# VH-VL binders against Large ribosomal subunit protein uL3c (RPL3): the designs that were tried, part 3

Target 1, 266 residues: Large ribosomal subunit protein uL3c (RPL3), of Bigelowiella natans (Pedinomonas minutissima) (Chlorarachnion sp. (q7xyp4)
Amino acid sequence: AAAARASSSALVALPGGRMIEVPHMTKDYRDVKVCSRQRKWEIREHMRDPIKMGLMGTKAGMTTYYDDEGIAHPVTVIALEAGNVVTQVKTKETDGYDAVQLAYKETRDRTIPWPERQHLRKHGNVKAMKHLKEFKIADVSEFTPGQQLKAEELFEVGDLVDVSGTSSGKGFQGSIRRWGMKRGPMSHGSKSHRQHGSIGCSATPSRVYKGLKMAGRMGNERKTVKKLPVMMVNDEEKYIVVRGSVPGKKGTIVELRPTKIVGKHC

## First folded at step 5 (VH-VL)

Design c11 (from c01 with heavy chain S57D; framework fv_zigakibart)
Fold by ESMFold2-Fast, scan of step 5:
Formats: structure tokens, sequence, C-alpha cells
Structure c11 (fold): chain C 266 residues (1-266), chain A 120 residues (1-120), chain B 107 residues (1-107)
């Protein structure tokens, strides 16, 4: 058995049955731990660089990577479900701050509220998505509403990423699904729904309600694991693999951001 | 008036590629998705995919992934569909069709169709 | 994928008849179904969207009904111009799928 040089794959299932086939070990992984003088210089330069764009994913599960010395390392497979589309681009001139809003995880249009559908339509004519997240970044000029973000254009093997997600509890899944329900039984796109505008009750799935208690049905902790090395990026098969564990159970929606804080090690 | 005008008929040999164009007029090109649908002789309609002209986002039917490539030129209000590695069973009429993603509508306007014949 | 099944595959009728075509989805698609008419050598024409919304310029003799998994297209008084092939389509989720078609022909 060629343990340190084995070339094989693992099948990792998402909740709901989608399967992801991930190679366990490739020769490309061998170099991810070797920090060249050039890479160390790049890491040092990134300490001075502005905040860069990230993307969203779904925790698919964990598997094992074996290095050149036969040492096992836990890795997390993050699925890139349909999504990662730019919606609203905010500028400090127009909106007071620079940010790119990203939509993730396509869903049927009837599962999101009419105001959310209109928001997606207005900003890039984007398909219905379950999750909207704002990424505050230094340079928004290269992003356009409707633009599909590709993982291979944002990340490469050897990059360090920070992964944020919610741990413990059911989160807002039930509420998000309820908010995605159609209006009342007798109307479709009527004025009564539109009369409620943005007055307090037009909450979006991406709005911040962390720590809010509502009859004990909600309670979440957002956790971030920093400096996880990127092991694989595959836009065709829609996954990214990071070394280590990320917050949450299988099916947790996670945010991947390039690491702002970097150490001396790779 | 809304109009979608497609490029003319093509005859290709197996293994070749073909690129069909669809020029839109009479509406704001970036407000609607452009879908591609094919129909083999005497057969039904088969959805191939769409492109969002606003950002260039594409969605392909798995059957056509890696075989069809959809692009658009917003300045020319033209959508393109390129089909590679042609086989005899790719012989069909290829349609472009406009879809409004959120207005609960189907494909409201269609191109006239482009006949692609693959002769072996 | 959502499978759309039409019945009948072929329907013979006379001018003035009331005809119905049924479309069944393999899972609930709410009202996200469209109906198209296609004549030989021509592109399909959208007749009805959202299961029951008649498109502008389409004669009122055409109507659609249904929700969930079962949908019907009705032509109340068949005219000579109506002999064509009819397709249903779901647009609730990708990939968008069509029924196999119903050919309406002269009895």
Amino acid sequence: as target 1 above (266 residues)
Amino acid sequence: QVQLVQSGAEVKKPGASVKVSCKASGYTFTDYYMHWVRQAPGQGLEWMGYINPSGGDTKYNEKFKGKATMTSDTSASTAYMELSSLRSDDTAVYYCARGDLYESSGFDYWGQGTTVTVSS
Amino acid sequence: DIVMTQSPSTLSASVGDRVTITCKASQSISSYVAWYQQKPGKAPKLLISAASSLQSGVPSRFSGSGSGTEFTLTISSLQPDDFATYFCQQYDESPYTFGQGTKLEIK
C-alpha cells in the first residue's frame, strides 16, 4: 500500500443526498506545506493588503489527507452549492461604505418573500437564493451585480482562509423557510403585501438576529476558525477543501474569507 | 416590439463545433434571462440552459455541461450558444427564448430557430 | 429532475369541440407551469403562464387550471388555427422541463 502517495477519492454526502467526490491525496498537496521564500514574502505583504473578497459554502463533512510522511491530517470538505452570485455592490459614495453582497444556495422563487425577490431582481436579476451575506472589502470596482464568483479565481492551493459558521442549535432554518412562504392564500403580488414596505417586518434571511430570544426557539453562536490552509479548489465539481475543522455540523452554511491575520508558518 | 433573431442554418461534420447567435431587440437586454432550447426532428423540447446577460451567469442542464457554452455581448444585445464535439444526434433546431425569472412567466418570446445538421 | 407527463400524446377533434390536455408533475410545482403551442416549422408560442394567466394576444377560448402536481389546458371551442402540438413546462426549479407534447389533429 503506498500510504503517503495514495491517489484515491472519498464520497461525501450533504444533507439531502448530494454527493461530492473528493480526491484524498494528490501530488499537488505535497507542496502546500512547503513555504517558499516567495510565499513567505507574499504572506508578509498580505499583512498590509486590503480586505479581499470571499465566498459562501456548505459544510459537507470531513475526510483524511495523508502527507508525504504518512501523517494523517483532518480536512473539511466545503461544497459550493449553486450560488455565490453578486447582488448589491455598495460604495462609500452612494451607500457610505464599500461592500459586496453575495447570494448563496439557489432555491425556488416561491420560498423567499416578495421583498427579497424584488431585491434580487433589482440587483443583477439574480435567481432566488436562501442566503444573503455582505462582505466588506476594500475594492468593489471589479464586481458587478449578477456576476458569478468562481472559487478558483478567489483562492488557490496554499492560501489561508478564515471560515465562519454557526455552531449548536437549529439556527434560523425554520424562520427562513416561514419567511420564504408565499403571501396569504387569496393573492399573488397584490398591493396589500407591498403596503408593508420596509417598516420593521421585512426582515431578510441575512439580517443579524444573533442572541435574540423568541420563546426559546432561537439561540446560535457564530464561530470563526482562522488560518485554515486551502488544500483543493475545484469549480467543476463545486467544492473547496481546507485543512482542519470548520464550525457547525454537516449542512452548516459557512463564509470563507482570505485570512487577514497570517503567521510565520504555512 | 420584442424580437429575437437567430443566425442561419448550419451543416457540420461530426467532431466540429457550431456557434449560434441570438440578437435581441425591443427591450432592455439585461432585464431578462436568455434560455436555449433544442428540438430534434419530430421530437419534443429540451432545455439546455440559460445565461443572465446582466452578469454573465450561466446554468446548464447536466446533459449539456461541458458540451454547450453560453455567452452574451451586452453592447450588441446578442446571446451565443456554442456546441462542441458535434455528433449526429445533435441534429436539431436550436431556439433562444426570453424568460422573466420572477414574474411567474414562461418563455414569452422565442427566436425563429437555427437548424443544425450534423452529417456523418 | 422534475418529470412532466402529458396526456394524451395524440388527440383527434373537430372544429367546435371542447378539448382538454393534462400535465402531471412528478413533485409539487405550485403554479409554476407554462403552456406552449407549436405549429410545424415554427417556434413555440407561450399561451399561458403561472398555470392560469392568459398571455396578451391569446384568444380567450384558451384557459389553464391546476396547482401542485396536476394541470390542465382547455380549448373551449376548437378553431382550425388551433391544430398544433401543445407542450407544458415547469419553471419551479432547474433544469426546466417540458412535457412530451400533445399533438392535436383533425378527427
Scores: ipSAE 0.255, ipTM 0.623, lowest interface PAE 4.0, mean pLDDT 80

Design c12 (from c01 with heavy chain Y50D, light chain S94Y; framework fv_zigakibart)
Fold by ESMFold2-Fast, scan of step 5:
Structure c12 (fold): chain C 266 residues (1-266), chain A 120 residues (1-120), chain B 107 residues (1-107)
Amino acid sequence: as target 1 above (266 residues)
Amino acid sequence: QVQLVQSGAEVKKPGASVKVSCKASGYTFTDYYMHWVRQAPGQGLEWMGDINPSGGSTKYNEKFKGKATMTSDTSASTAYMELSSLRSDDTAVYYCARGDLYESSGFDYWGQGTTVTVSS
Amino acid sequence: DIVMTQSPSTLSASVGDRVTITCKASQSISSYVAWYQQKPGKAPKLLISAASSLQSGVPSRFSGSGSGTEFTLTISSLQPDDFATYFCQQYDEYPYTFGQGTKLEIK
C-alpha cells in the first residue's frame, strides 16, 4: 500500500516546459492471455497478423509502477506533441509499395526548408512539422491526406509495441537543400527552379553524398526496442505509457509501431 | 484555358448567411489549392483562407474561424465559401484564386469576384 | 501576423516615367513575395512571384527585387495601361497578408 501510494502519480517534463501528470495505474498489467497449444499452432500455420499503423511521439521520461506484490516495473512516458497527421498515402499501383507518411511536431513555416514545406502543403495541406516518417503497413485504404491520427484509436492497454528512437537534429528535419543540392542552372527562371528542384538533385557527387547521408541521421544510429506492453493511452492529456525503457534521452523523437505477432488472436 | 467563374452578386440582411461558388475549368481541380480573398469597398485585399480540393483540408485566417466555411465538390470542380452571421462590415467583393500545391508562387488565376452587400 | 507596409500609398506619374514601389515586411520573409496589379472593377492579376520571377505574359518593363524585409516593384517605362493599384503579398507564413496598396495615377 505504501509503495502504491508512493507511485500514485508522477510529473514528467518535456524539453520546453510541458508537464505531464501520469495517474496511478490501478490494473495489473502483468496479466497475459494464453492460447491452447493446438490453437497457437493453427494460427501459426494459417495466418499472420498484418502490419498495422503506428504513431510518433516524444520521450518525456521514465517513472515506476508498483504491482499488487510490491514489485517495481520501469515505465516510459511518451508525450504526443501536436502532430501525427497523415501526409502522403503510397499505394502499390502508384509507388510500388503501401505506406502512410506521418508528420509530427508542429513548428513555424520558417523553421523547415521550402521543399519540405511544399510537400506538406501538397499532401493534405498539413501545417509545418519538424518530423516526417513513413510507416509501411498492410492496408492504407482507411487513411487520407490531412487525417489526424488518435492514439486511443490505434492502441489499447495490453498491446505490444516496437519503439524506435530517432535523432531530433537538423539532419532528421530534412534539410537536404541546405546540404548543397543544386536546383537547376542559374540562368533559368523560377519555374525551372521549381520543376527541377521538385524532381531531384543535379549530379554533383559530393553534394548528393552530403545531402542524402549526412543530413539523414547526423551520425546517430536508429535503435529499436521490441514488444513493449502499452500501460496507458490518453488522448486528452496527450501521452502513452509503455513498460520498459525506450531509446534515447528525454526529448528523443520516437516511432511507435504495433508489434507484428503471429497468433495474437485466440 | 484556365478559368474560375464565380456566382452572382448577393444582397443580404444582417444576421443572414451567404454561400459563394467558384467553378474551375481548364485544369485538374485537385492539383491546386483554392484561396479566398475579400476586398471591402475602396480597401485592400484580405486573405480569408484556402482549401485543398484533393482532401478537403482547410486553413483559415484566424479572423474568419467560426465565421467562414470553405468546402469543395470535386465532381463539379467547384469550391464554396459560406459566411454566417453577416454584418455590414462584411460588405465586400469576394474572390477565389488558384494557388500552387507544391511550390508557393502567388495566385496565378482569379475569379471575377462576387459582390456581397449587407444592408438593413 | 506579418505586416506588409507599402510606400507610397499614392503615386502620380507620366507615361515614360520610371516608377518604383516599395514593400516592407515586419519580419524576414526571404523571397516569398508576390506582386499584383488591380484595375478598377477587376480581379487582381499576378505580376511577380518569388520577389523577382516575372509571370508569363507580363511585359518585361515590370521587375521585382529584394530579399528579407525590403522589396521593390519597378516599372521601367510607364505605359497608359499601367495606371492601376499595385499590391504586395507575403506567402512565407499563414495567414498570408497583403500590403495596403499603391495607387498609380496619371499626373
Scores: ipSAE 0.006, ipTM 0.450, lowest interface PAE 10.8, mean pLDDT 77

Design d02 (from z02 with heavy chain S57Y; framework fv_zigakibart)
Fold by ESMFold2-Fast, scan of step 5:
Structure d02 (fold): chain C 266 residues (1-266), chain A 119 residues (1-119), chain B 107 residues (1-107)
Amino acid sequence: as target 1 above (266 residues)
Amino acid sequence: QVQLVQSGAEVKKPGASVKVSCKASGYTFTDYYMHWVRQAPGQGLEWMGYINPSGGYTKYNEKFKGKATMTSDTSASTAYMELSSLRSDDTAVYYCAREDYGDYVFDYWGQGTTVTVSS
Amino acid sequence: DIVMTQSPSTLSASVGDRVTITCKASQSISSYVAWYQQKPGKAPKLLISDASSLESGVPSRFSGSGSGTEFTLTISSLQPDDFATYFCQQYDSYPYTFGQGTKLEIK
């Protein structure tokens, strides 16, 4: 009824095929971006420990909204797949640095090695996850192994976030991956790769070396886009919308961190 | 021996809320996920969601989002499922069930709590 | 959501019979199927996990098979204690879903 009367700017598909509608947001964004004298004072007084906790997401897609002046603004929808669960909490006293290890994107137990599964079991009884990242933050005392991080508790509309993504197909990085590598090889090559549409070769060549190189891209550098305004946060529907483009193609795993540099802008 | 003991039967009026408890014993409460499953009279089983007692991570069946709330008390080794805005079609037996680690099956079940919604 | 369809809905058999219950998934779920036994007034009991893995303490007359979309539970020599309702469950994807149940009753 009320939602049926609202205009939407676009439909975007989330992983799994569920659709969301992104409404026109110009007025709401303008309201939250106006920085009062009190907020500027609070930023100056309370932003002395700028490294705060973030979370992970999956780039779902992009759409466009038009502001009151008719200017097109790109927005990116970031899906929050099953995960964003705290695993290991590291402290300077025990580990030499403060960090919260976060697991993202639940997967089958069979897809991860036994040592990695045991690590997740020891640190919060966390289900098997595809991606594991450390967030170095100033205060780890409020985080407990097994805790679910909620986007609405970390971010609100009008916040500025830095979004980091990798152009490569790499995932499940950190101490766990290194521990697995020390116990034996964790990578394997495909022996059944076929190069479709080749000229001067059979349709099913025996050589796999070139197919393996063509099937994947070598690891690329990590890219970060800074100071993206948060437009929507929805824990119920599991997405966050930011204004601007984020690194990578649809399906790229991204890290969202609160912007640590605060200038004159809110 | 592993045991899950649920609270007693409840009779509620439409619009009320009910909170069912499930007390675990015989194992380390935080080492296993707890699921909730309901069964309407003469019907099949319907999965509602789960809670990880370590840290309180929850996942709900979309049908129950905003209606069911799962919580746990690690000091009491007790899981809770609260159902709000009760309707007559919420009349069912509600089960808690422990998830086996490494295989997402339900290896131990509570005895069930009958919730009847009638005016 | 993945729909699990059991057949038959009711099965009449005698002690000593071999009985088979079928469960079909609306889409491929690999081997992520569990089978449960439920007696009147009691909670379900796990029998089989991962389509064919017998739960500890469950009699060897119970067996499971199948992969993809078609799964079966077989009782090789029916005993009096086996008259109950049987449910299949998929745990390939959320939400977890159950079949409607098969009531096994004495002929």
Scores: ipSAE 0.341, ipTM 0.650, lowest interface PAE 2.9, mean pLDDT 79

Design d04 (from z02 with heavy chain Y101W; framework fv_zigakibart)
Fold by ESMFold2-Fast, scan of step 5:
Structure d04 (fold): chain C 266 residues (1-266), chain A 119 residues (1-119), chain B 107 residues (1-107)
Amino acid sequence: as target 1 above (266 residues)
Amino acid sequence: QVQLVQSGAEVKKPGASVKVSCKASGYTFTDYYMHWVRQAPGQGLEWMGYINPSGGSTKYNEKFKGKATMTSDTSASTAYMELSSLRSDDTAVYYCAREDWGDYVFDYWGQGTTVTVSS
Amino acid sequence: DIVMTQSPSTLSASVGDRVTITCKASQSISSYVAWYQQKPGKAPKLLISDASSLESGVPSRFSGSGSGTEFTLTISSLQPDDFATYFCQQYDSYPYTFGQGTKLEIK
């Protein structure tokens, strides 16, 4: 019965009825890269811990991955709805900081205010999108307005990602009013703590079955779940699967960022 | 699931030694540093040091250097902390805590071992 | 050693209140701050890492902010289960150090 179930696919529905078919995972998460303690330290020693580009997605739901022992592990399906288009690139010279502004979730023109539509048209001639978020990153030179970002170019199976959601589910206007914050993502590179050799390496990057389940708009705060292993990335079928639970209910807009404190995977 | 189970309460005389154990389960024991933290009655938390179970290397808070000895048994997935030359001010709850290798915080804690040094 | 100073030492509040606890470091520690909750007779429980990252399974009413030398823990709508002692901890440099704790009491 377990073998028959392992061969089937899971159907996950977004609010509004879009169906996503995700194949049942047949391999153990232990296939994900394993680092030795020294190897992880060597990688860290040579890395500046640069903050890398991420994407936006929509929590589609959860499903189950069964390992070779038949043990059930929760995974979250994140849909990549139409979007993830660069609207604006900010540089230290012009704006005082480096960042890439990303538009997400295409919508009808009339559903967003005229000033927001004009912003999208002015910056890369982007179609009307519901959400606009700024990603402060170390190197913006490879990004241009109007560029479509692809998940398979940013993430690989076995990567660790931090997933941030908003319990509020606020639209385009809320994001645009808050962009330009000077602090941005905090850097964790080259700190004395790390130079003391406190870095360990997990034999399995997905060592925890942590999840954060939140209801509705409570608190109206951002929540981040860190170090979720990427299980699948599919640009054509428009989804990414991560191991564990992601903040928010179905339909929550999430930000996917490479885990910056871990550095390179092996 | 990850679990850290510590040995039971100890009552010792001044000058004696005590050895506290911390048995880990639910993860690969050698992949994570194990720290020891104590808390005296009515006081805050005090970091004592850590052991790397892969190879047994240790780092001590200078205050505990020469007084605390941290060891581990990889076959039993158990960490140990021995405190020698006990004084009354060593009376405390002693915790083992696992360091998350990605963000260096104590993500799982043992239930604590009460050590009382009297008379 | 890096000294972590919490304020207030004791905070009295009612269910439903919004409360904030502050933690100050004697030198810059970037965002290397964790927050723990401890109930009498129990081990500390990790709430927040990296100054602002909520741990899995921790209620959304908890949030953290700050960088450098000043950090805050906020509980947006206090619940009965939240009356406990809260500790901040720096992990920028050895030895790791904790604040002295803030006891949150029912008003």
Scores: ipSAE 0.000, ipTM 0.380, lowest interface PAE 18.4, mean pLDDT 74

Design d05 (from z02 with heavy chain Y104W; framework fv_zigakibart)
Fold by ESMFold2-Fast, scan of step 5:
Structure d05 (fold): chain C 266 residues (1-266), chain A 119 residues (1-119), chain B 107 residues (1-107)
Amino acid sequence: as target 1 above (266 residues)
Amino acid sequence: QVQLVQSGAEVKKPGASVKVSCKASGYTFTDYYMHWVRQAPGQGLEWMGYINPSGGSTKYNEKFKGKATMTSDTSASTAYMELSSLRSDDTAVYYCAREDYGDWVFDYWGQGTTVTVSS
Amino acid sequence: DIVMTQSPSTLSASVGDRVTITCKASQSISSYVAWYQQKPGKAPKLLISDASSLESGVPSRFSGSGSGTEFTLTISSLQPDDFATYFCQQYDSYPYTFGQGTKLEIK
């Protein structure tokens, strides 16, 4: 509602201009620390299957949570862009290990290589996506190619997640740069054209080897922050909020994996 | 020959729900996305959303989020679109349309299902 | 949302006439435009994709042109079967949006 939006909320913007409205956290979040007997049983059950399914997301920005003592804690808003669709499901019988491959961040066919497009077509008839990641998990039987994963089905408030930042892989830089596809804004694009038709766009007025080397030092390193508490999960508004900082700048593609619980963690 | 055959006309009271079906034949059902488009009397076309029959993933036009639910039955090669909490302004012809693999356009359409909402 | 503005809303013509229908997008959509024909009481039928590509089985008298924000559908020599309502549609971004339609009427 427009009136509801005016009350006590934070606006966070993705690099592409999409706005996410995150409501202020309620006092109920202060009580998620209590470890009941039921929660201890759930933790034991989780340890029997230490690797659970995760999701991908985009770092949207940060805001602040104030606890009962008035202490400020940074929280990160992770947007769930179009995607999180299962592609290939691997089993020990056919592939030697159990895994679910997940596609993230829908894009136009022309912006990804033909082999990647054929792979998505073959495994669940999935729309062109910019990012493709494999999640090795204990039980793949509940996942099927083409299935949409929902954050509220995988995570709940109080869960601990490991967040990995990615600046490489089958992302925008790798796929689009390699095939010379799409220029300008990501949300809008020209129709795909022949490779030689795009050659003029790669013309460089001046050759700067030094600058090229400096630019080349950017962002191929993966970093993981472990055991971040989940503060909010919203499938309708497409975001998840975690307590703490996650790797990378605004717009970084992240992987959210349930933390492997060992010991008495609560 | 590709064919999309929709269920018959429905007359509903405000607040009711309606579920429209679209039976596909002449192609592999899971190889093509199915879209839903409505047309109010004397008005233009309005895109509602799509479903991927392979695995059931969906995308909705924001206007219909929480209002329309799209599902499919792979064994029956049938797509469904359910509208809840019907209002008089939901009176329209509802079409299913297949997305062409190569062009993202609607190459085959169902004949349409007229849904009339009146008190 | 991308707004598709179609003109004219109504066009009167005779068999054998050349007619042009225009469709304007509120922002650049490259060539991601389709044209559909709809006869009274029937479902729309795809005529043209990617602004200018004729669908298989569509007569060559139909042609499309344009890129960016302005697109046109031309019928070079109207036949009796061509009197119908025509819609343009963008599929550059979600939600997909249609023009309001152009009704071709016999003079």
Scores: ipSAE 0.291, ipTM 0.669, lowest interface PAE 3.8, mean pLDDT 80

Design d06 (from z02 with heavy chain D100E V105A; framework fv_zigakibart)
Fold by ESMFold2-Fast, scan of step 5:
Structure d06 (fold): chain C 266 residues (1-266), chain A 119 residues (1-119), chain B 107 residues (1-107)
Amino acid sequence: as target 1 above (266 residues)
Amino acid sequence: QVQLVQSGAEVKKPGASVKVSCKASGYTFTDYYMHWVRQAPGQGLEWMGYINPSGGSTKYNEKFKGKATMTSDTSASTAYMELSSLRSDDTAVYYCAREEYGDYAFDYWGQGTTVTVSS
Amino acid sequence: DIVMTQSPSTLSASVGDRVTITCKASQSISSYVAWYQQKPGKAPKLLISDASSLESGVPSRFSGSGSGTEFTLTISSLQPDDFATYFCQQYDSYPYTFGQGTKLEIK
């Protein structure tokens, strides 16, 4: 029995070495898609003001839970590292649109550029953070610079969230090589019929096309997975669990936004 | 002149709560983090946590999480630290101290508030 | 948590002496160390930040040195006002931690 209980859960490592265990979801689990009367009312209210605040997190890993029918569902554990602090609040009156800028993942003050550090200082006296993201929302009046956002105040079990992140392309991921063997220039065929060939060749340098990446990476793409059900929210242990996979590998910074409800059915 | 002035000494019975205040003057209250530091009789210093008076975000030392609650009143330029469910081992001098933005030391300290828990 | 170990716990000295207090961190903390002086019944006073930066108004006989895991506070010529308890503190990572203190007393 002890062995069977252990096999129904998995440990997931959070950044910083903490381990969490996602429990086996038993017969007590309710289908998130079956709306109560309260949930249907919330959906109707949400449609009147559908854009709500989100937060940022770090993909910690994946595990599996089993519903009461024995069906396996992949879940993703998203860690909430130090951060999720409001910096700049933009309003239609001053900035032309409503938005809340959020800072995530505290770092040493000397690891970020001076302009970014001064921006954090000016907007809420926020500690140095690695990531800044703007969330365009309908009502910014409840947010103030320097405010800590709490996951349990923004998300509840059964909510649907859209998770955005960047998937790494395959390629060289090492540091930029300092110096190597220099190759000679390639031989060019000169076309004497060019009107400005000898004069204009230095005036028309080769350009780097968009989508090309330094350090040999073949591509990074922002991806959004929509309508992922929230399975667990824990502010004390600093994590959120969603059903399904989210973009990127372990360690990817992700944005969690409440799903915009368009239909009449949940 | 930067000053941090704390509330007076308190004597409480076990199980009571106490709220210590720290009034700041001589600088812009929201520009600096306010920390709380505990010193038990004859012992060393223990960091309890901080509050950012801009927006009220807090960080607690795990040892004091659930025991101490930090708040601030920006209009009064006052920081507060409340201790709940007092026990005899909460007897200590509690200091507020100011930190500059970033990774800086505590440049100004309050005079300390003695909290004594006895029956 | 980063443990700050201070030595010695007590130090007896005479006016005019050169005294050194050592502080060791359980892991590298770069230069994120402060030193405080505390007199009986009073709040601590900041002497040195960033391991070696002397606070404004603090006498030049106080100096700090070190980086990584070992730090020292030196008083080059002890004065009567210097008899106090001294604490080191790291602010490299949370929770911030203090050394246990060094009581400097008259020999």
Scores: ipSAE 0.532, ipTM 0.782, lowest interface PAE 2.1, mean pLDDT 80

Design d08 (from z02 with heavy chain S57Y, light chain S30D; framework fv_zigakibart)
Fold by ESMFold2-Fast, scan of step 5:
Structure d08 (fold): chain C 266 residues (1-266), chain A 119 residues (1-119), chain B 107 residues (1-107)
Amino acid sequence: as target 1 above (266 residues)
Amino acid sequence: QVQLVQSGAEVKKPGASVKVSCKASGYTFTDYYMHWVRQAPGQGLEWMGYINPSGGYTKYNEKFKGKATMTSDTSASTAYMELSSLRSDDTAVYYCAREDYGDYVFDYWGQGTTVTVSS
Amino acid sequence: DIVMTQSPSTLSASVGDRVTITCKASQSIDSYVAWYQQKPGKAPKLLISDASSLESGVPSRFSGSGSGTEFTLTISSLQPDDFATYFCQQYDSYPYTFGQGTKLEIK
């Protein structure tokens, strides 16, 4: 808490160096509705709360505001980097469960292995993305491969969200670039790879398997902070502000899911 | 085989809007990204953004956010670029260009649409 | 934004000459550079991708080289049909940016 207070700033840097100012919120935070009623996400009478679609973001930073009583409230700015594009849609009929795969953080093809790039190409012609996560949701009928998800369509001020991320590590770590090799040109997908240069630095037959494994497996512990109120949603400027702290350090990739509310409308 | 055919020249007054079309043929429209690039008289080329015709994902150059809107019609194999609140400095030739699969460069270009903004 | 600086802005040469156009990026772009040829009144035509990969149908007298921040387009034996403006373009990061162009005059 002390550390969070000490690191607060009115201006927050988004990944890539763009600065945003979190507006001074004139609304009394005690009046902010903690629970939002969303028509398509309403609790059914038999207490069936459908699991709702979420999206991904990058922890940009924290700031502090003070309410009318002088009480400090930490807020976290979550940047929405290029991405949040639907890739593969799974259905109970075909796959045994309903889910939407979401790609996040567009990157050059050099940063992901060929099989991952082909998967993105096959499912919606999606650009190379650094992160791919599956969201198991109740109704996938509204989602199609290639569709871009907009934060303002999924969240509104006052909603409660669960934010998941890793307990350690940096979102900006380019582990695939650790080899220090000059990349070969890659304008034709199968002829050369940007991940490793043309001078034979990728001589192992397990290269692709290692890349796939490393993309998702850094040994970091996954953490979830539940029921964080949404304070701001701005799809044009690409950020969401939540009240409280989210997992990980600045730069951590996070998943935002609407909180599952059971038994009570809110 | 691949062709990109753009709509004809437009003359508009300041404050008006214009919508340029780019009709694709000779390939599967949804398999390739479509980019828009403009060239003002005597100036270089300026990248405006792209659209993925599969699902409509767009990326804009910050200079054109709120000014340009890119859309596509999959059934017509046509991409569109609408420019709003026209000013005299929007006078330019506007090109659509296809992003090459695997190479990620602009392998085919439309012939260009001249947009002139004058009173 | 990555600034692409082309030199020279205008180049006069004779048929048969070897000409070189340079393109300098304000920061490292690896090999993510393309070269385009534009004739008056026409759309640009892709010549080279990934700094050195010649596009199908482009005459072998055209070649590209370079990496990082400095790139060159070379025409080994200039032909009359090569009268045009040449542009470099980086596609390492958004927004994509172009050089200001080099106008090649024959003769």
Scores: ipSAE 0.363, ipTM 0.689, lowest interface PAE 3.1, mean pLDDT 78

